# Designs tried in a protein design chat: miniprotein binders against Heme oxygenase 1, chloroplastic (HO1). Part 10

Target 1, 212 residues: Heme oxygenase 1, chloroplastic (HO1), of Arabidopsis thaliana (Mouse-ear cress) (o48782)
Amino acid sequence: SKGFVEEMRFVAMRLHTKDQAKEGEKETKSIEERPVAKWEPTVEGYLRFLVDSKLVYDTLELIIQDSNFPTYAEFKNTGLERAEKLSTDLEWFKEQGYEIPEPTAPGKTYSQYLKELAEKDPQAFICHFYNIYFAHSAGGRMIGRKVAERILDNKELEFYKWDGELSQLLQNVREKLNKVAEEWTREEKNHCLEETEKSFKYSGEILRLILS
Below, E stands for the ipSAE of ESMFold2; O stands for the ipSAE of OpenDDE; V2 stands for 0.75 times the mean of E and O plus 0.25 times the DockQ between their complexes.

## First folded at step 8 (miniprotein)

Design d3 (at its last look DockQ between E and O 0.73; V2 from the best seeds 0.00; counts 0 for: pae E 1.501 > 1.5, end hemmed in, 6% free)
Fold by OpenDDE base, look of step 8:
Structure d3 (fold): chain B 212 residues (1-212), chain A 103 residues (1-103)
Amino acid sequence: as target 1 above (212 residues)
Amino acid sequence: SEWLAEMLEEIAEELERLAEELRREGRPEIARRLRRLAREIRRLARRLRRGEVSPEEVARELEEIAERLLEIAEELRRGRPEIAEELEMLAFALAWLAWLLRE
């Protein structure tokens, strides 16, 4: 039996490639308004991204840590946690003389939505949990490292480091999620999969802050 | 966008590394497919640096390449799960870059 994480991964991959092609065709802002040359990351934009990312990870990790739900208890101390690493990175930015911005609307909106889901809809919450950590560990890490190298004079941030082998940490979380989802009905599984689009949208709005 | 062009070049280099590994293991057909994609990405990166392509065209080409990488990853999943996972990470990176470019 292909574990439920393989279904989640397939849905995530499909949304990344197909559905974006249809929505992006609607608001063809003229090529003239945003030349590719304006797509340079800024330190200020990157700091907004890190702050909003920290708010999302703080929210996820606090919900999981404080939860008495058996479903969430399985995801305590996975080694994928990022809030503490982001706190260290933001403190380094302060030491460099940067002002740390307050969280923006994307981070605040997603944090609030995660709190609401955690209480009302555990299957949808687990969809967000999976997609946030796995999107970061995959493409998000590659993009964020390249941005950091360019803007921060090759500073390696703690946000892109894990205590242990990342492949093994990810595999352990996949196995736990597969086991949790074995108890789910097909309707609960489908509901979790349907939430993938929202997770992608909210994470994307935070990722865009790099270019702001 | 120089950072985007550099990012695409790094992805192309990783695809060439994985292609060489697959060639050594006796999978020369899959290796040729990956080297083709790496060449397409490097061509796109050069066109991007020159301003010869719109962000929307770049995004579309990156999504197409990402889909083709995912197809190759699925073919490798049973025999070489580690390489399949690396290809999927690269495909996700391309898809995120494509998403950024559509704004």
Scores: ipSAE 0.687, ipTM 0.869, lowest interface PAE 0.9, mean pLDDT 87
Fold by ESMFold2, look of step 8:
Structure d3 (fold): chain B 212 residues (1-212), chain A 103 residues (1-103)
Amino acid sequence: as target 1 above (212 residues)
Amino acid sequence: SEWLAEMLEEIAEELERLAEELRREGRPEIARRLRRLAREIRRLARRLRRGEVSPEEVARELEEIAERLLEIAEELRRGRPEIAEELEMLAFALAWLAWLLRE
């Protein structure tokens, strides 16, 4: 009775945990030398996070917006769009006197990969589309808002605001994706589940910029 | 990290709110499970503020709590799908925090 999006979400959590276990094994010495008490975000790291995030949302949303491909049309005007919100936030930073950094490798790498998927593998692209918004709503929002509260004097960024209820906006997209996926074979669905792991890894590398 | 401890306290508060809602609706066993997880999170936050835990141990505990939250979310899927979704979002927040700690 569960839809395809629920399969992706469940697999993303299990694969994310499995991927972290492998990273933890490789990074054990680094973790042992980095006590949690020294883990502090900075405005510079947060700006890198916002800029790389914007590059990814620019890429994602322009591909959807400019497409005449019928399947992509289902994902226009979801209410989840973040690029304009981030543009407003970065303009605010500039008006406060901050220097806006150039995009860095995490954002540029994911942006390029999304462009390739949109051309070569539209089903995988749509799965990355959903997972990027889900990752932001499901944990990125809580972490990013708390960091902004702490380092920006309680500034509420537009990046964390939606017109309407976020849970409902996400559910609407889930329903559209489940409907589109009804025509997919099991093999096509399984491929998208593999791409779900990549999406969360790419998103995690951008989130990690907060600590850079 | 003080901000990490504050994040954990906020998650624990949300779990307590959901637990009370479930208790009032006649689901006291699930409510007690959520309250136990909230207490575990608060104890972890206290140890973080005192510097009594390593990043690896914090990440492991967060991942374990996230899994237990997902189990409860699945139990609630049929009867309270909105609460199940809230629990899943909190579980993913814990998983992302663990990811950041394991860098």
Scores: ipSAE 0.641, ipTM 0.818, lowest interface PAE 1.5, mean pLDDT 83
ESMFold2 (binder alone), look of step 8: mean pLDDT 88; pTM 0.896

Design d4 (at its last look DockQ between E and O 0.62; V2 from the best seeds 0.00; counts 0 for: pae O 1.6 > 1.5)
Fold by OpenDDE base, look of step 8:
Structure d4 (fold): chain B 212 residues (1-212), chain A 103 residues (1-103)
Amino acid sequence: as target 1 above (212 residues)
Amino acid sequence: SEFLAEMLEEIAEELERLAEELRREGRPEIARRLRRLAREIRRLARRLRRGEVSPEEVARELEEIAERLLEIAEELRRGRPEIAEELYMLAFALSWLAWLLRE
């Protein structure tokens, strides 16, 4: 039995490749050739990304920690939690003399949306939970390390470190997700999968802050 | 973008590492497919540094490479789940880079 996480991963990977080809075709009117050269991360942009990311992780982790829903209770203390790590990193930036920005519209919007989903739509909420943590652990870690090398003099941030073997932590969460989804109807599974596009959009808007 | 070119080179190096592991384990065909993708990525990184490609062209090539990595990851999933997982992570990174390039 292919676990439901495999379906989630397959949808996530397909949306990331296909839907952008279609939306990019619409706004491609003003081909101002933004030279690929302007793709440089800034410290200010990266700080906005970290602050908005922290707001999203704080929101997820508080919802899961405070929830009495059996579905969310399985995801307490996974070792994938990032809010505390991000707090440590932001304190380090303060010690370096950087001003920490307030959360921006992307982070605030996503945080609020997650709160609304947590109460109304557990299947959609689990879609966001999965995509946020797994996207960070996959592509986000690679991007973030290169950003840190470029703008932070090779400072390794706590945001990209885990207490334990990341592969095992991810596997444990996948197994829990598969088990939770065994109780779901096909309609509930499909509803979870349909929410993937929104998760990518909201996470993408936060990731773009690195380049701002 | 030097930043993007450096990221693509690291992804290519990881693909070569995984290809060498698969070669040692008696999967030389899959190893050759990964080494082909690594060479394509390094070629793209060089073109990117030279300004020979548009962001949209780079994004399209990265998406194509990401899809091909996913196919390989699915083939490895039952026999080599750890390598499959690393390939999924690399495919996801390429897809994120493609996304960021289109905006």
Scores: ipSAE 0.461, ipTM 0.757, lowest interface PAE 1.6, mean pLDDT 85
Fold by ESMFold2, look of step 8:
Structure d4 (fold): chain B 212 residues (1-212), chain A 103 residues (1-103)
Amino acid sequence: as target 1 above (212 residues)
Amino acid sequence: SEFLAEMLEEIAEELERLAEELRREGRPEIARRLRRLAREIRRLARRLRRGEVSPEEVARELEEIAERLLEIAEELRRGRPEIAEELYMLAFALSWLAWLLRE
């Protein structure tokens, strides 16, 4: 009764099960580092976050737009598209006198991975596609928008604006993904759940660029 | 960690708004559960500001709260799907923050 997107929602809760094995190994060294007190955003870090984010959205949206693969066509014109919004925001930063940085490793690595998935693993690509927009709408908006308000004197970036109702735009994409996944085997779904974990980690590495 | 504490307070405020909507629409028991979680988040934010918590404890508490939010979202999935979706998004944000804190 539960759709595949609903299964993916529990993946964030399972990130820690795999990381607990790593934490057991890592705990001996981590006692010397306590980053909670060092969560301090900078405008320079935020610009790197925006540029790497734009590279990822450029990648996703170009692949969908240019694709002849029928399933990808279902994901055109969702209203969630972010690349143009980010272009507008980066132009605003340039007008404020900031130098726009080149993309960095987190964005470049994820962009390349997405290009490979789109060709070799379309099921995984579609899941990454949804999860990137979901992560932005959920965690990215709550974290990244708050940072922008704090460090940019309450400037409201276009990156956090949607034409239409965001909940409905996301729901439309969820329904399309759930429908496509109805034909997937359990093993194909389990593979995509593993890829979903990767999508949140890749997106998280880009978000981390905000921090000083 | 002032920024992190402010983020947690925003999340708690959102939970209280959703709880009040649920209370007004005849679901006071679920509303009470959300308000309890909001109070837990605010307590965590105060401890962060006072330097009374380790990164590991913050991450663990956020993950526990996120799991309970997800449970409430599942209970609301059919009757209040819009609120359930907001709770899924908040649970994700907390879980993702917890993961980021441990690295």
Scores: ipSAE 0.711, ipTM 0.863, lowest interface PAE 1.2, mean pLDDT 84
ESMFold2 (binder alone), look of step 8: mean pLDDT 88; pTM 0.895

Design d5 (at its last look DockQ between E and O 0.61; V2 from the best seeds 0.00; counts 0 for: pae E 1.8 > 1.5)
Fold by ESMFold2, look of step 8:
Structure d5 (fold): chain B 212 residues (1-212), chain A 103 residues (1-103)
Amino acid sequence: as target 1 above (212 residues)
Amino acid sequence: SEFLAEMLEEIAEELERLAEELRREGRPEIARRLRRLAREIRRLARRLRRGEVSPEEVARELEEIAERLLEIAEELRRGRPEIAEELEMLAWALAWLAWLLRE
């Protein structure tokens, strides 16, 4: 009765919270009376996050533009594209005197995996594509924007700006994915659900780079 | 920490704005559900500022609220898909915060 993207979101949320509850249940048994962990973002960590993020978006957006992949053509020009926005932000950091770090393992690992998916598993690639933009728009945006406000004197990075309404841009992509997935078998959909869990894990490891 | 509490309050404020929009459009019952969740988030932010909660308890509460928001988003999917998308984004923001807290 529901579209595939809605199923994917709902199932992923339940698996994510169930798995985290199991991990937290174990830690709760061993962490009673501990003080609340101190969360201290740093500019250096934030730059690592931006650079690894850019590597992922470069990979996605180059693949989408590649004429050898006509299946992905519907996902061109969504308004969600981030690579050029990140380029502008990193140029700004360089002008401010910061050293731009090399990509690190989280970004490199995910970027390489996406290249493999684009060739051998287009349905999984499309699901990772959507989930990467969704994760940025959801948790990544709110956490990263707040960090930038606190450690960059309220500089508003281009990475967190869209032309148009973000929720509408995401809804447009959701509708395209739901239409494409209508032709998928249950087995193909279940495979994408498994890949969605991986996508959130990879994205989370990149997001964690913000920590000091 | 103060940083985390400020993020939670921002999410609660956004939920209240969406709730008011839904109330004005003739959906007062779902608006009340969103305002109740916003109040729960604000209470959690206050407990966090006072250092009265473990990271695990905070994470568990955030995950529960996130699941309830996602359910509301699905109820709105057919009639207000843009608001449903915004609620889903906020639900996943809470889930990501919970994930970071458990690390």
Scores: ipSAE 0.610, ipTM 0.791, lowest interface PAE 1.8, mean pLDDT 83
Fold by OpenDDE base, look of step 8:
Structure d5 (fold): chain B 212 residues (1-212), chain A 103 residues (1-103)
Amino acid sequence: as target 1 above (212 residues)
Amino acid sequence: SEFLAEMLEEIAEELERLAEELRREGRPEIARRLRRLAREIRRLARRLRRGEVSPEEVARELEEIAERLLEIAEELRRGRPEIAEELEMLAWALAWLAWLLRE
């Protein structure tokens, strides 16, 4: 039996490649030749991204840590936690003389939505948990490292480092999530999968801050 | 556009590295598929630097390449899970870049 994480991953990848093509085709009527917008990441935009990311990770990690729900208890201290690493990175930015911005609307909106889901909809919350950590550990890490190299003179941030082998940490979380989902009905599984689009949208709005 | 082109070139280099590993392990067909994708990405990066492509066209091509990488990753998952995970990471990076280009 292919574990439920394989279904989650398949949905996430499919939404990432196919559904964007259809929405983009609707707005493409006013193709004014916007020159490929100078895809130049800024330190200010990147700081907004890090601050909003930290707010989301703080929210996730606090919910999981404080929860008495058996479902969330399995995801304590996975080694994928990012809030502390982001705190260290933001302190380094202060030491470099950067002003740390307050969280923006994307981060605040997603943080609030996660709090609401954690209480009302554990299956949807687990969808967000999975997609946030796995999207960062995959493509987000590659993009973020390249941005940091470009704008921070090759500074390696703690946000892109893990205590241990990342592949093994991810595999351990996949196995735990598969076990948790073995007890779910097909309807609960489908509900978790349906939340993937929202998770992608909210994470995407935060990722956009790099270009702001 | 230069930043994006540099990222695409690095992704292409990683695909070539993985293709060479697969070639050494006796998987020359999969290695040829990855080297094809790496060449397509490098061609796209050059077109992007020249301003010969729209953001929407680049996004579409990156999504197509990402889908093809995922197909290859699924073929490798049972025999070479580590390479499959690396290909999936690269596919996710391309998909995120495509998403960011559609703004």
Scores: ipSAE 0.671, ipTM 0.858, lowest interface PAE 1.0, mean pLDDT 87
ESMFold2 (binder alone), look of step 8: mean pLDDT 87; pTM 0.889

Design d6 (from c6 with V53T Y74W E85R R88L; at its last look DockQ between E and O 0.48; V2 from the best seeds 0.00; counts 0 for: SAP 74.458 > 70)
Fold by OpenDDE base, look of step 8:
Structure d6 (fold): chain B 212 residues (1-212), chain A 103 residues (1-103)
Amino acid sequence: as target 1 above (212 residues)
Amino acid sequence: SEELARELERIARELERLARELRRAGLPFIAELLRELAREIRELAERLRRGETSPEEVAEELEMIAFALAWIAWLLREGLPEIARRLLELAERLLELAERLRR
């Protein structure tokens, strides 16, 4: 029985591949006028990315930790939590003499949206929860590691390390999510799936900060 | 396994072509990232050919690469929509291969 997570994964993968292509075709303003912003990662941009990421993870993890919703209680202490790891990394940057920026609009906007969803729409919230952690564990860490290699002299950040085997940690979360979703109606499942696009957009705006 | 390995190698070659195009477009960092992903795909193809890894492990790694390509495509969508589209096509193809490996 392909659990609900397989449906979520399929939607996420499809949105990553097909729907992005269609949106990009519409905004074909002439290549000439937008200076191809030197899409070179900067330490400043990367710090903005890390800070906004931390805000999002702090928000998720606090909501789950403090929630009395049975649905959220299943996702406490998954081992996927990133807020503490990011805190350690940001302290390292501070020790290197970098000024840690305040959260920017992308992080603040997503954090606030997550807070609103957590109270009003648990199915949509779980969609964001899954996609945020999944996006990081999959392609996000690959990009982030390469950025770190390029700008931080191959420093390995804690953000990209897990206490335990990542595959197993992800599997455990998938199993929990499948179990929770067994109690959902098809309409609730569909509502969760429909939220995937927003999750991708919000996460993407934070990822873009690397190149700011 | 050999057929899948050859398909992965074709994807890797296309990524390298896109990397050259990105470099010409003034995006050397993204070009380098694609070249590294192409290398990883080739390594996976060789591991698969040799039977050094389980099909499931290879599938998981291919999915990770596919998502990385999707994120890169998202970053490029406004400035280089054609390259973004081609990256997404490659990502989809990797996902299809990952599904085949799990079957």
Scores: ipSAE 0.588, ipTM 0.821, lowest interface PAE 1.2, mean pLDDT 87
Fold by ESMFold2, look of step 8:
Structure d6 (fold): chain B 212 residues (1-212), chain A 103 residues (1-103)
Amino acid sequence: as target 1 above (212 residues)
Amino acid sequence: SEELARELERIARELERLARELRRAGLPFIAELLRELAREIRELAERLRRGETSPEEVAEELEMIAFALAWIAWLLREGLPEIARRLLELAERLLELAERLRR
């Protein structure tokens, strides 16, 4: 009924339901009552999150900018670009006296995978591209911005700022993706839906770095 | 419509209940994240009642909130699986509302 991007949204929910264990076990309710490890952000974890995120955005944005592939050209200069914003934020951390860590495995793994996709599976690459920017605009902004407020005395990072209206910037990219996907076979679309599950997991592993 | 705004407010109330459960479980930061998302939903419901937003803008915001809930559920999946399940149910409901707005 609606465009291909709507199909991608429901795939992530199906992944969650598929991974759920059986319900109805009384021992499960007792387990829920037990103490659980607190999820509390640390500056060290947050810096690892920012650095690994920057590696991913460096990868995406370099591939798009340097490509002669016509489909990628549609995604240049979206206004969603994050790498330079993160560079500004990391410089601010240096000015405050923090040491900037090296990228870690979650960011390096995703960066490598994106490079492979860009060359061998451009349609999947574009789906990861959209999902990464959407994930940041949604969960990253709503979770990561609050983390920064807590650990940085209400400093608002450039990573969570856009020039223009975020909803419009995302809508523009959504329209471009839907139009490009009109030329895809059902099999090609289904493959991109499978890649959406991978994008959620890769991005989640980077988000988890916030915890240390 | 008023029906949509009322459904959004029901979701916001459930998120506030989950936030209280998380504070009692010793997770006040995650509880605050849920309260922030509930506030976003209530603001969206009010804009919708006033006609201050388009259906497409509402649908996009609902998808963003659903995604944030899914990531919070991801973080809680091993330690608090029942709360994670309830968050995913709310995320699915938000996506269904977004889909209806785009039909």
Scores: ipSAE 0.692, ipTM 0.834, lowest interface PAE 1.2, mean pLDDT 83
ESMFold2 (binder alone), look of step 8: mean pLDDT 88; pTM 0.898

## First folded at step 9 (miniprotein)

Design e1 (from d1 with I83L M89L; at its last look DockQ between E and O 0.64; V2 from the best seeds 0.62)
Fold by OpenDDE base, look of step 9:
Structure e1 (fold): chain B 212 residues (1-212), chain A 103 residues (1-103)
Amino acid sequence: as target 1 above (212 residues)
Amino acid sequence: SEFLAEMLEEIAEELERLAEELRREGRPEIARRLRRLAREIRRLARRLRRGEVSPEEVARELEEIAMRLMEIALELRRGRPELAEELELLAFALAWLAWLLRE
């Protein structure tokens, strides 16, 4: 039996193949060089990203920590927690003389949505939980290194460091999620998979703050 | 975007690192597949820097590469779950970059 996390990963990789099938009918409008938006990170944009990210991680980690729901209890103390690391990094930015911004609309919106899902829709909540941590461990880590090279004099932030081997930490979370999902109906699994697009959207809006 | 091109080059370098590890472990066929993907990504990064490709074309190519990486990761999972997880992270990074390019 292919573990449910494999299904989640394949959905994440295929999100865009569905939209291409619909847009194939729109006319070959000229390759107007939509300038690939100048992906130039700013310190101010990156600080907004870190603050909004911290709000999201605080929200996730508090929900999991305070939950008596058996499904969420399995995800306590995974070693993937980021809120404390982000707090350390934001204090470092203060020591460098940067003003730490307040959370923006993207972070606030996603934090609120996660709170609502945690109570009403555990399968959708677990979709967000998994995709947030997995996206950070993947592309988020790479972006963070490139941002550090560009604007932070190669400062290694704690946000991109784990207490332990990251592959093992991710594997442990995968195994837990696979086990939890063994008890789910196919409908519950599908509902979790369908929430992947929203998770990408909300996370993507926060990530775009780097470029602002 | 120079930033995106540099990210793609870094993903290609990580794939080459993993390919060298797999070569040392006696898995030269998988290593060769990863090195092919790394070369494809570096070609795409160079084309992107030159403005020779649309964001939509880049996104499509990245998704294809991501799927091929995921297939390789699945082959490795039983014998080298750590390397499989690293490949799956790189595949996800590519798919996520493809997403960001389309919106």
Scores: ipSAE 0.534, ipTM 0.801, lowest interface PAE 1.2, mean pLDDT 86
Fold by ESMFold2, look of step 9:
Structure e1 (fold): chain B 212 residues (1-212), chain A 103 residues (1-103)
Amino acid sequence: as target 1 above (212 residues)
Amino acid sequence: SEFLAEMLEEIAEELERLAEELRREGRPEIARRLRRLAREIRRLARRLRRGEVSPEEVARELEEIAMRLMEIALELRRGRPELAEELELLAFALAWLAWLLRE
């Protein structure tokens, strides 16, 4: 009764919390044995995050822009495009005297996976496409923008600017994806729900670069 | 962590903004639910700054709050889809913070 994007949202949120339920079934370790995130961002880690993010957006946006596939055409010119804005930001970093790092494994791995999906599994590609922009709008914007304010003396990066209302832009893409997914079988939808877990993992690995 | 507490306060502030918008549009019951969740987040941020709560407890509470925000977003989806989208973004921001905290 709900749209397919809503199915993905609840699956993603449920998967995010599943490890807490499993702790009651395993031998527990002391709290000092658990990983503790390092909350000490640096400009170097932040640049890794931006560069790997750009590689992913370059991949997504080139595939969509150059496609003659009708389903991909529905996702052109969403207003969410990030590659050009990241290019502007990275040029600003160069002007400030920073060295721009090479892409690292998180960005390279995800970019390559997306290229494979675009050819062999277009439905999964579209779902990753949507989830990447959504993840940036949530975690990237709320976490990454705050980090940039802290470490860059309140510089407002183009990466966090949209032409228009962000929630409306995301709603428009949600509606397009819901409509496209109406043509999918239940089995095809279930496959994309499985891919949602991978999208979260890949996006999280890129976001974590901020803390590296 | 001061940095985590600051991000939590920013999210709470956004929830209060959305709650006020809903109150002005004639949805005071949902507005009150959002304001209560914002207060829970601010209390959590204060406990985190004081070292009165473990990272595991913080993550668990953030995940619970995120799920409650998702439920509110679902209630709003038909009548206010853009506002529902904003709430889902905030819910996932909390979920990402919890995930980062557990690592």
Scores: ipSAE 0.698, ipTM 0.835, lowest interface PAE 1.1, mean pLDDT 84
ESMFold2 (binder alone), look of step 9: mean pLDDT 87; pTM 0.882

